# Miniprotein binders against q9bqp7: the designs that were tried, part 25

Target 1, 240 residues: q9bqp7
Amino acid sequence: VPQNWFPIFNPERSDKPNASDPSVPLKIPLQRNVIPSVTRVLQQTMTKQQVFLLERWKQRMILELGEDGFKEYTSNVFLQGKRFHEALESILSPQETLKERDENLLKSGYIESVQHILKDVSGVRALESAVQHETLNYIGLLDCVAEYQGKLCVIDWKTSEKPKPFIQSTFDNPLQVVAYMGAMNHDTNYSFQVQCGLIVVAYKDGSPAHPHFMDAELCSQYWTKWLLRLEEYTEKKKNQ
Short names: E, the ipSAE of ESMFold2; O, the ipSAE of OpenDDE; V2, 0.75 times the mean of E and O plus 0.25 times the DockQ between their complexes.

## First folded at step 20 (miniprotein)

Design va5 (at its last look DockQ between E and O 0.65; V2 from the best seeds 0.00; counts 0 for: pae O 3.0 > 1.5, other shape alone 2.939 > 2.5)
Fold by ESMFold2, look of step 20:
Structure va5 (fold): chain B 240 residues (1-240), chain A 96 residues (1-96)
Amino acid sequence: as target 1 above (240 residues)
Amino acid sequence: SKTEVEVYIWFEGDSPEELFKAIERLVKKAEELAKKLGARVKIIWLLEGDEVFIFIYVKGVPEEVRKELAKRLAEEAKKLAEELGLKVEIEVYTKS
């Protein structure tokens, strides 16, 4: 039970975007400042178990691939992930049609993997947009806000090279989504709120992506866990 | 004594090569300083996307020495970030 509880939803806001909102998706630039980002909070509050499991995975990969092989593997994953997010922003942005004609950017297994999900996505309201929780004082950069099967969601896109997801991305990813959601719902740059979340795991081989829908109740449950992580982070900073 | 994280270092960049250079140089510096100050150091780094985060644990020395080690590593991380064109964030968890 968090000591400083705060609601994820804002009763003063509509859960429907205003018709007078711009037709182009919002893209609020991220301004790095003193307040922590969602990812920094989560990184600095990882359990010893999470850190140990990731280190063991890394050491097994280095054993299998060699140090140079592991660097190459990691660099390729990074570049493919960056390319994937760039392609999705281009696909979902009606004003950037020039990028949609770049066959190299749009030609990937990950893009193929999400095609069936994209058919259910409409009403894009924000892409690669900064959020700030005005009261709890944290920031983030969300991937997408759009309707999925008629529900307005904060959507987070993840990549996976093999059928097994990375343990780190599974453990904390719902917390990232709800933290972005709570921030957006209390950010004066936004005139509406979002009550649902979606995590989409895309696969390198083009296999159908797995959507993980989070309704308002599930979001509220993860919000409590996020608040505990934010409290833990705050206490660590006080003890410096 | 109980082992806790003494320093958290975060780098962000556009180049995987520069991120790996930062990791390698920081790890070497941490091990060098640990030897000079008589400390045992455990370094765990994790790379995710365009960022890397590094946990440095220090054991076997008094708090004053752990604070000095953390200060020097923070200085080195800032230097590496400037040299390699990276963004950096540093948190030191040692009580003053």
Scores: ipSAE 0.457, ipTM 0.761, lowest interface PAE 2.4, mean pLDDT 82
Fold by OpenDDE base, look of step 20:
Structure va5 (fold): chain B 240 residues (1-240), chain A 96 residues (1-96)
Amino acid sequence: as target 1 above (240 residues)
Amino acid sequence: SKTEVEVYIWFEGDSPEELFKAIERLVKKAEELAKKLGARVKIIWLLEGDEVFIFIYVKGVPEEVRKELAKRLAEEAKKLAEELGLKVEIEVYTKS
């Protein structure tokens, strides 16, 4: 049980999005300061088992590709992921804010993969927007806040070369999503609240992406786990 | 007394190429230092967005060796960051 419990949902905010759909999604810039990011907290609090699995994967890949081949592979994966997020931001942005759509960014297997998910996405409230939890003292940059199948969600887009049909296969991604939700729900820069999360795993070959929907109950369960990770991080910092 | 040391290094930048250069050079430096100081090291790195996380696990080193290793790694990381135009953070944890 977390020592410092804090709710994921803000009782002071109405669940009803204010009817004024902002014509333009929010894009609050990330201010990098002494406040830890969600990603930093998660990375520094990985279990020995998680670290072992990552190392085992790395060693296997190096054995298959060689050291230089693995570096090239990782570089390509990084670049493809970045381009995918840029393309999604462009797709989800209003037409008036569309910088010249680099048509080349839209021609990817990952974009093809998510097409069926994008059909169910509407009411985009935020894109690549910073969130800060003042009380719990962490920050993050969320990919998207939008309605998925009529439910307002924090959406996190992931790229994978391997199928991830189960949410359990998404590693710490559920923790990342709920961390963003909790921060947004208590960030004064936002006037609305989210109760759901969505992890979308896009595939390079264009095969249909896997959506992992997180309802309010599941979000609450992962929120408890997030709080424990945050406490572990905070304790480690005090002992430095 | 021999202690375990965990060194966490973060590089941030927009260029994957520069991030990988930082990884390669830092890993090499860490291995060299570990060998010189008689330490065993395990190095794991992760790329997440525009950030690289490097985890260096050092086992069986005296406190004096820990301090020296951490200092040299911090200096090297800062140098690499400056050379490559990256942001850098470094944290050292000692498990007693």
Scores: ipSAE 0.160, ipTM 0.625, lowest interface PAE 3.0, mean pLDDT 86
ESMFold2 (binder alone), look of step 20: mean pLDDT 81; pTM 0.790

## First folded at step 21 (miniprotein)

Design vb1 (at its last look DockQ between E and O 0.52; V2 from the best seeds 0.00; counts 0 for: pae O 1.6 > 1.5)
Fold by OpenDDE base, look of step 21:
Structure vb1 (fold): chain B 240 residues (1-240), chain A 96 residues (1-96)
Amino acid sequence: as target 1 above (240 residues)
Amino acid sequence: SKTEVEVYIWFEGDSPEELFKAIERLVKKAEELAKKLGATVKVIWFIEGDEVFIFIEVKGVPEEELKKLAKRLAEEAKKLAEELGLEVEIEVYTKS
């Protein structure tokens, strides 16, 4: 049990979406601060098992591709991921801000992969927006807040070359999502509350993306795990 | 000795090419230093957005030698960041 328990949901915030759909999604800039990001907390608190799995994966890829091939692969994955997020931001942004849609950004297998998910996405409230948890002292940049199948979610977009049909295959991504949810729900810059999460795994070959929906119960379970990781990080920092 | 030293390095920059150069040079340096000292080294890295994360674990030698190795890695990371025009953050932890 976390020593410093804090709720993921804010009882002071109404679950009622204020009917004013903001005409424009929020985009709060991330401020570089001494406050750790969600990503940093997760990176510094990886388990020995996670480290081992990542190392094993890397070694396997190097054996398959060679060192130079692995570098090229990693570069391509990075670039494709970045372009994918840019394309999604463009797609989900209001049309008025979409002056020069680079049509080339939209011509990707990853974009094709998520088309069936995008059909169920509406009511975009935030895109590439910073969140800060004032009490727990962490920050993050979330990809998207929108309604998925009528439920308001923090949506996290991921790219993969391999199928990830199970949420357990997404490693710490569920922790990242709930960390953003908890921060948003307690960030004064946001007037609404999020109760659900969604991890979307897009595929390079255009095969249908896997949506991993996280209801309020599952979010609460992962929130406890997040709090434990945050505590571990905090204790690690004290011993530095 | 059950002592392990963990080095966390973050590089940030707009050029993927420079980020990859930093990774390659730092990984090579870590392996060279570890080999010279007879230490065991594990290196994990990944890229997220405009940031590269590198985790280096060193063990198998006395704590004082591990600390020296970590210091050298940190110095190398700073040098690489300066050379390549990258932002760098470095954290070193000792587990006993």
Scores: ipSAE 0.337, ipTM 0.736, lowest interface PAE 1.6, mean pLDDT 88
Fold by ESMFold2, look of step 21:
Structure vb1 (fold): chain B 240 residues (1-240), chain A 96 residues (1-96)
Amino acid sequence: as target 1 above (240 residues)
Amino acid sequence: SKTEVEVYIWFEGDSPEELFKAIERLVKKAEELAKKLGATVKVIWFIEGDEVFIFIEVKGVPEEELKKLAKRLAEEAKKLAEELGLEVEIEVYTKS
């Protein structure tokens, strides 16, 4: 139970974009500020168990691959993730032309993995767009705001290599989504709000991605957990 | 109460090789400084994307020595970032 409660939804905002809104997705640039990002808050408030599991995973990978193998592995995961997010932004941006697309960018197991999800996505309102919660004083960069099966969602795209996905991205990922949602709903750069979230886990081998839909009630539950993490960060900051 | 100092360091860059060099050199420096002062040090790090997150916890000596050790680690991190062409962010906290 947070000491400083703040609602995730803004009662003064519509949860439907106007029909006359432009079709070009918002892409508000992220500016480095004194206020913390969602990622920094979550990294600095990890539990001892989360840290232990991450360290154990790292040591197992180094044991299996060797140090040089682990370095190559992490570099490849980074490149594949970067290409995946670039491809998704290109696919979801209606102003992109085929002549400007990188054909290698559009062909990957991860892109194949999400095809069935993308068929249910429409009405893209924001891509790779900054959000700021001016009252709670945090920032973030969300992946996508679009309709999924008719519901406007903050959508977060994650990659996973089966059978060994990153555990920290699963555990805290709902907190990232609701933190972005709350920030967007109270950010003057946006004229609408979002009440739902979607986490999409894509797989390297092209297996069908797993969607994790978060309705308003579930978002509110995770919002409470986010506020506790933000409060913990704020208390830590007092000892700086 | 026994005081601990926590140092958070983020390096960011497009070169995985330079990111790993920053980790290796900073970890080694933290262990060397802690040994010289008789402090206990714990270092945890991981790479996510083009960013390295490093957490350093120091304890077991008077608070003023812990703060001086944390300041030296911050200075070393800035030096490594400049040498390796990386961006760096540093946060230092006292835990009582």
Scores: ipSAE 0.616, ipTM 0.861, lowest interface PAE 1.5, mean pLDDT 84
ESMFold2 (binder alone), look of step 21: mean pLDDT 87; pTM 0.861

Design vb2 (at its last look DockQ between E and O 0.62; V2 from the best seeds 0.00; counts 0 for: pae O 1.8 > 1.5)
Fold by OpenDDE base, look of step 21:
Structure vb2 (fold): chain B 240 residues (1-240), chain A 96 residues (1-96)
Amino acid sequence: as target 1 above (240 residues)
Amino acid sequence: SKTEVEVYIWFEGDSPEELFKAIERLVKKAEELAKKLGATVKVIWFIEGDEVFIFIEVKGVPEEVIKELAKRLAEMAKKLAEELGLKVEIEVYVKS
């Protein structure tokens, strides 16, 4: 059990979206400061097992592709991921900001992969927006807050070349999502609350993306795990 | 004493090419130094957005040697960041 328990949901915020859906998604800039990001907390609190699995994956890829091939692969994955997020931001942004849609950004297997998910996405409230949890002292940049199948979610977009049909295959992504949810729910820059998370795994070949929906119960379970990781990070920092 | 040292390095920059150069040079240096010192080293890295994360675990040698290795790696990372025009953050944790 976390020593410093804090709720993921804010009882002071109404679950009802205030009817004034801002016509424009929020985009709060990330301020780089001494406050750790969600990703930094997760990176520094990886288990020995997680480290081992990543190393094993890397060694396998190097064996298969060679060192130079692995570098090229990693570069391509990075670039494709960046372009994918840029394309999604463009797609989900209001039409007025769409003047410079690079049509080339929309011509990707990853964009094709998520088309069936995008059909169920509406009511976009935030895109590439910073969140801060003032009490727990962490920050993050979330990809999207929108309604998925009528439920308001923090949506996290991921790219993969391999199928990830199970949420357990998404590594620490569930922790990232709930960390963003908890921060947003307690960030004064946001007037609404989220109760659900969604991880979307897009595929390079255009095969249908896997949506991993996280209901309030599942979010609460992962929130406890996030709090434990945050405590581990905090303790590690004290001993530095 | 089975001292383990964890070195975390973050490079930030707009050029993927420069980020990869930093990774390659640092990884190579870590492996060379570890071999020279008789240390066991594990290196994991990944790229997220405009940031490269590098994790280096060092073990199997006296604490003093491990600390020296960590210091040298940190110095190398700073130098690489300066040379390549990257931002760098470095954290070192000693587990005794």
Scores: ipSAE 0.311, ipTM 0.727, lowest interface PAE 1.8, mean pLDDT 87
Fold by ESMFold2, look of step 21:
Structure vb2 (fold): chain B 240 residues (1-240), chain A 96 residues (1-96)
Amino acid sequence: as target 1 above (240 residues)
Amino acid sequence: SKTEVEVYIWFEGDSPEELFKAIERLVKKAEELAKKLGATVKVIWFIEGDEVFIFIEVKGVPEEVIKELAKRLAEMAKKLAEELGLKVEIEVYVKS
């Protein structure tokens, strides 16, 4: 269905995991320019149904919590999410393991929630690292690239207070992962490629996190959907 | 009228309180301008990560009025970012 199909994998790159493991994970800085980010493409191509469901969820939360309660809830999610990602980057980075860790950053139900997942994670190749698809012209900032149970993955970390998933985050999250994957596989800053994805949902109460593994076939299916969203965005920009 | 404008605004900052102030003031301004100019305005927003995303759809008045309303909203967004110490990104699309 995409008019300008492009492969997610780069045939000129080795697909062998664990080749050339550096001692320090890559952290390519994000450079803002005129090309769109994955997040901007997805936000500007949401369906009317996605927008309706997001607004309905918000209205329900405000009804149940009140205006001030909803602000407090949203502020807490924002701050806890920032602390969670900061703690994970510290835990997964060899350079920061040589420094004193901030105990307050590591003391979190979310960190407890992911412990069993972290035991299966090894060979960290990138953390909070920018990617750019040099042919399709989009950028992103991925959370982590590492092996999960022996398979090199783009890993996306999510927090949840259960059981109400944000429909936007669940429906578009796989698209985000494959878009990062495709960009990394065609980015000259990276000498390796990735064929799998992992979405990890962590819980505030410390309950075991849920891993959602995406093998190469599933990634390819979502890649097609991502290309359609990118085409829709591009068409929208051309009509200006 | 078939003409409508979509305004996308992103505020980025470390303080959820400042992000909420930006949302509240921009939504209020959009509703005030819509009432004053007879426009239909729909505003949707959420906070995720280190930013807030705001979508504003404007329709139901002549194209010249719609474009002026979008311009005034973009100017307010920039003013709010300066006042609150936030970074801002704005994109405007005319849709027919």
Scores: ipSAE 0.692, ipTM 0.884, lowest interface PAE 1.2, mean pLDDT 84
ESMFold2 (binder alone), look of step 21: mean pLDDT 84; pTM 0.821

Design vb3 (at its last look DockQ between E and O 0.56; V2 from the best seeds 0.00; counts 0 for: pae E 1.9 > 1.5)
Fold by ESMFold2, look of step 21:
Structure vb3 (fold): chain B 240 residues (1-240), chain A 96 residues (1-96)
Amino acid sequence: as target 1 above (240 residues)
Amino acid sequence: SETEVEVYIWFEGDSPEELFKAIERLVKKAEELAKKLGATVKVIWFIEGDEVFIYIEVKGVPEEVRKELAKRLAEEAKKLAEELGLEVEIEVYTKS
């Protein structure tokens, strides 16, 4: 239980369906001040068990692929993830209603994988946009804010190379989503509130992506866990 | 319980090859300094998007030696970032 619980929502801001300027999604530049990012908080507060599981996964991959094969694998995942997010930002931007004609950017299996999800996405309010929780003092860079099946969500796009065999993952994706949500809800650059989250897992082979919807109650549960991680980080920072 | 120093290093850039060079050189430097100073180091790294996260834990020597090792690792990380054209962020903590 966090020592200083703080609400995820800011009721003094109305939840307007269309932001003040809805024709262009917000893209607030990330400014790295002295305050931590969501990813830095999560990375520095991993348990020894989480670190052990990630390291075990890495060692199994090295055993399977060899050292050079693992380096190539991780480089490819890095580049594929970058291309996937670039393609999604292009697809979801209203000012790019004319499709990008570089078929190589859009030929990803990951893009094919999310097509059925994209049909349910509308009202895009933010893309690759910085958020800052001005009271709790953390920042992040969220992937997307849009309506999914009529509900305004913070959407996180995740890639996975295989639909079935990947078991080495962190439990931190929901924490990342709610941290962004809380930050956006308390960031003066945004005039609206978001109560729901969506995690979309896309697959390299084009298999249908899995959406994981997070309603307000589930977000509240994960918000409490995020606050605990932020407290752990703050205590650690005293020893800077 | 042990007193230990933790070093967190993030390299960021558009060149995956240079990011992996930074990992390899920093890990090698950490092992060199540990051997030279009689310290134990544990080095763990992970890829997150276009960023590499490196965690280095230093123990097995007096606190002032651990702090000096951490300082030298931070200096090396900054030098590597300049040489390889990467952005770098560094945080150093003493565990409570």
Scores: ipSAE 0.535, ipTM 0.815, lowest interface PAE 1.9, mean pLDDT 82
Fold by OpenDDE base, look of step 21:
Structure vb3 (fold): chain B 240 residues (1-240), chain A 96 residues (1-96)
Amino acid sequence: as target 1 above (240 residues)
Amino acid sequence: SETEVEVYIWFEGDSPEELFKAIERLVKKAEELAKKLGATVKVIWFIEGDEVFIYIEVKGVPEEVRKELAKRLAEEAKKLAEELGLEVEIEVYTKS
């Protein structure tokens, strides 16, 4: 049990979607400061098992591709991921955003992969927007807040070359999502509350993406795990 | 007490090419130092957005040697960041 328990949901915020769909999604810039990001907290609190699995994966990839091949692979994955997020931001942004849709960004297997998910996405409230939890002292940059199948979610987009049909296969991604939810729900820059999360795993070959929906109950379970990771991080920093 | 010294390095920059150069050179340096000092080093890295995260675990040698290795890696990371025009953050943890 976390020593410093804090709720994921804010009782002071109404669960009722404010009827005024903002005409424009929020995009609060991330400010670089001494406050750790969600990603940093997760990175510094990886378990020995997680480290082992990642190292094993790396070694297998090097054996398969060679060192140079693995470098190229990693570079491509990085670039493809970045382009994918840029493309999604463009797709989900109101048409009036002057960024000439680079049609080339839209021609990817990953974009094809998420088409069936995008059909169920509406009411975009935020895109690439910073969140801060003032009490728990962490920040993050969330990908998207929107309605998925009529439920307001924090949506996190992931790219993969391998199928991830189970949420357990997404490592710490559920923790990241709930961390963003908890921060947003208590960030004064936001007037609404989210109760659900969604991890979308897009595939390079254009095969249908896997949506991993997280209801309020599942979010609460992962929130407890997040709090434990945050406490571990805090303790580790004290001993530095 | 298998992991006694942990080194965390973050590189940030707009050029993926420079980020990858930093990774490659740092990994190579870690391996060279490990071999020289008789240490076991594990290196894991991730790229997220414009940031590279590198985790280095040092084992198999006395504490003073592990600390020295960590120090040298930190110095190398700073040098690489300067050379390649990257932002760098470094954290070293010693388990007592």
Scores: ipSAE 0.444, ipTM 0.785, lowest interface PAE 1.2, mean pLDDT 88
ESMFold2 (binder alone), look of step 21: mean pLDDT 82; pTM 0.800

Design vb4 (at its last look DockQ between E and O 0.44; V2 from the best seeds 0.00; counts 0 for: pae E 1.54 > 1.5)
Fold by OpenDDE base, look of step 21:
Structure vb4 (fold): chain B 240 residues (1-240), chain A 100 residues (1-100)
Amino acid sequence: as target 1 above (240 residues)
Amino acid sequence: SKTEVEVYIWFEGDSPEELFKAIERLVKKAEELAKKLGATVKVIWFIETYNGETEVFIFIEVKGVPEEVRKELAKRLAEEAKKLAEELGLKVEIEVYTKS
């Protein structure tokens, strides 16, 4: 049990998104400061099991591709991921703010993969927007806040070459999502609350993306795990 | 000694190419030092993008040698990371954690 409990949901905020059509999605810039990011907390609190799995994966990939091939692979994955996020931001942005859609950005297997998910996405409230949890002292940059199938979610977009049909296969992504939710729900820059999370795993080959929906209960479970990771991080910093 | 030494390195820059060079050189240096000192190192790295900036996270775990040697290895890796950052025009953050 976390020593420093804090709720994921803010009772002072309405669960109902204000019925007004969301104006232009919020895009609060991330300010780099002494406050740790969600990503940094997760990076410095990886379990031995996680480290082992990542190392095993790396070694396997090097064995299959060679060292240079693995570097090229990683570079390509990174570039494709970046382009995918850029494309999604463009797609989800209001038409009036659409920079000239680079049609080339939209022609990807990953974009094809998420088309069926995008059909169920509406009411975009934030895109690539910073969140800060003042009390718990962490920050993050969330990909998207929108309605998925009528439920307001923090949406996190991921790229994969391998199927991830189970949420457990998404590594620390559930923790990242709930960390963003908790921060947003208590960030004064946001007037609304999110109760759900969504991890979308897009595939390079254009096969249908896997949506991993996180209801309020599941979010609460992962929130407890996030708090434990944050405490571990804080302890590490004291002993550094 | 059950003491583990963990080195955390963040490189930040706008050039993916330079970031990848930093990873490659640092990984190679870690492996060379490990071999020389009889240490076991695990190296994990991730690339992330925030607001158009690219960050590389590198985690290095040092094992298999006395604490003093692990600490020295961590120090050398940190120094190498600083040099690489300077050479490649990258921002660098380095944290060394020692857990008993």
Scores: ipSAE 0.526, ipTM 0.816, lowest interface PAE 1.0, mean pLDDT 88
Fold by ESMFold2, look of step 21:
Structure vb4 (fold): chain B 240 residues (1-240), chain A 100 residues (1-100)
Amino acid sequence: as target 1 above (240 residues)
Amino acid sequence: SKTEVEVYIWFEGDSPEELFKAIERLVKKAEELAKKLGATVKVIWFIETYNGETEVFIFIEVKGVPEEVRKELAKRLAEEAKKLAEELGLKVEIEVYTKS
């Protein structure tokens, strides 16, 4: 149990959007400052077991592909992930581009993979938008806030070339989502809050993406784990 | 010694090739400095995608020498990381901690 528990939800905010909220998705720019990001907290609080598993995976990949092959594989995976996120932002925002690059982005297997999920997504409130927890002092950049099957969610998009995602993303992805939720719920740039999360794993071959819905109870359970990671990070920072 | 110096370095950029170059050169520099100063170093690195951007995360632990030497080694590694980022057109972030 964290030393200083803090609620993920803001009692002073409505759990339903106001009708006066803007219809264009929010895109709050990320402010560069000394306040740690969610990613930095998670990276600096990895367990020895997490580090071991990631190192083992890396060494097995290098053994299988060779060092040059590993570099090529890694480069391709990250380029495809970047293109996927760019395409989703374009698809979910008002159509403003007829550029050839956007058309090529729409032709990926990952985009085909998420089509059945996108049919259930509506009411997009934010895309690639910064969040800051005003009290706990951390920042993040969330992928999307929208309704999924009628429930307002922070949505995180992931790519996977294999049946399972990269080991690192699997370990901490729910923590990232709830950290973004808590930050958004206590960020003055937002007039509403969310109680749910969604993690969507898309596949390169176009196979139907797997949605992982997180209701308020599950989010609260992961929020406690996030607070422990943030507490661990804060304690580490005292030795800087 | 229980007192350790930990160095965290993040490189960010659009070129995976330049990111890999940064890793290779920084790891080599850490090993060279450790040998010259009689320190032991443990270097762990990962390449990750975050919000569609590619980032290298490097963790360096410095042990086996007096604290002032460990701090000087960490300072030199931080300066080398900044130099590499400028040379390779990368963004860099660095954090240094005195204890584990």
Scores: ipSAE 0.609, ipTM 0.845, lowest interface PAE 1.5, mean pLDDT 82
ESMFold2 (binder alone), look of step 21: mean pLDDT 79; pTM 0.776

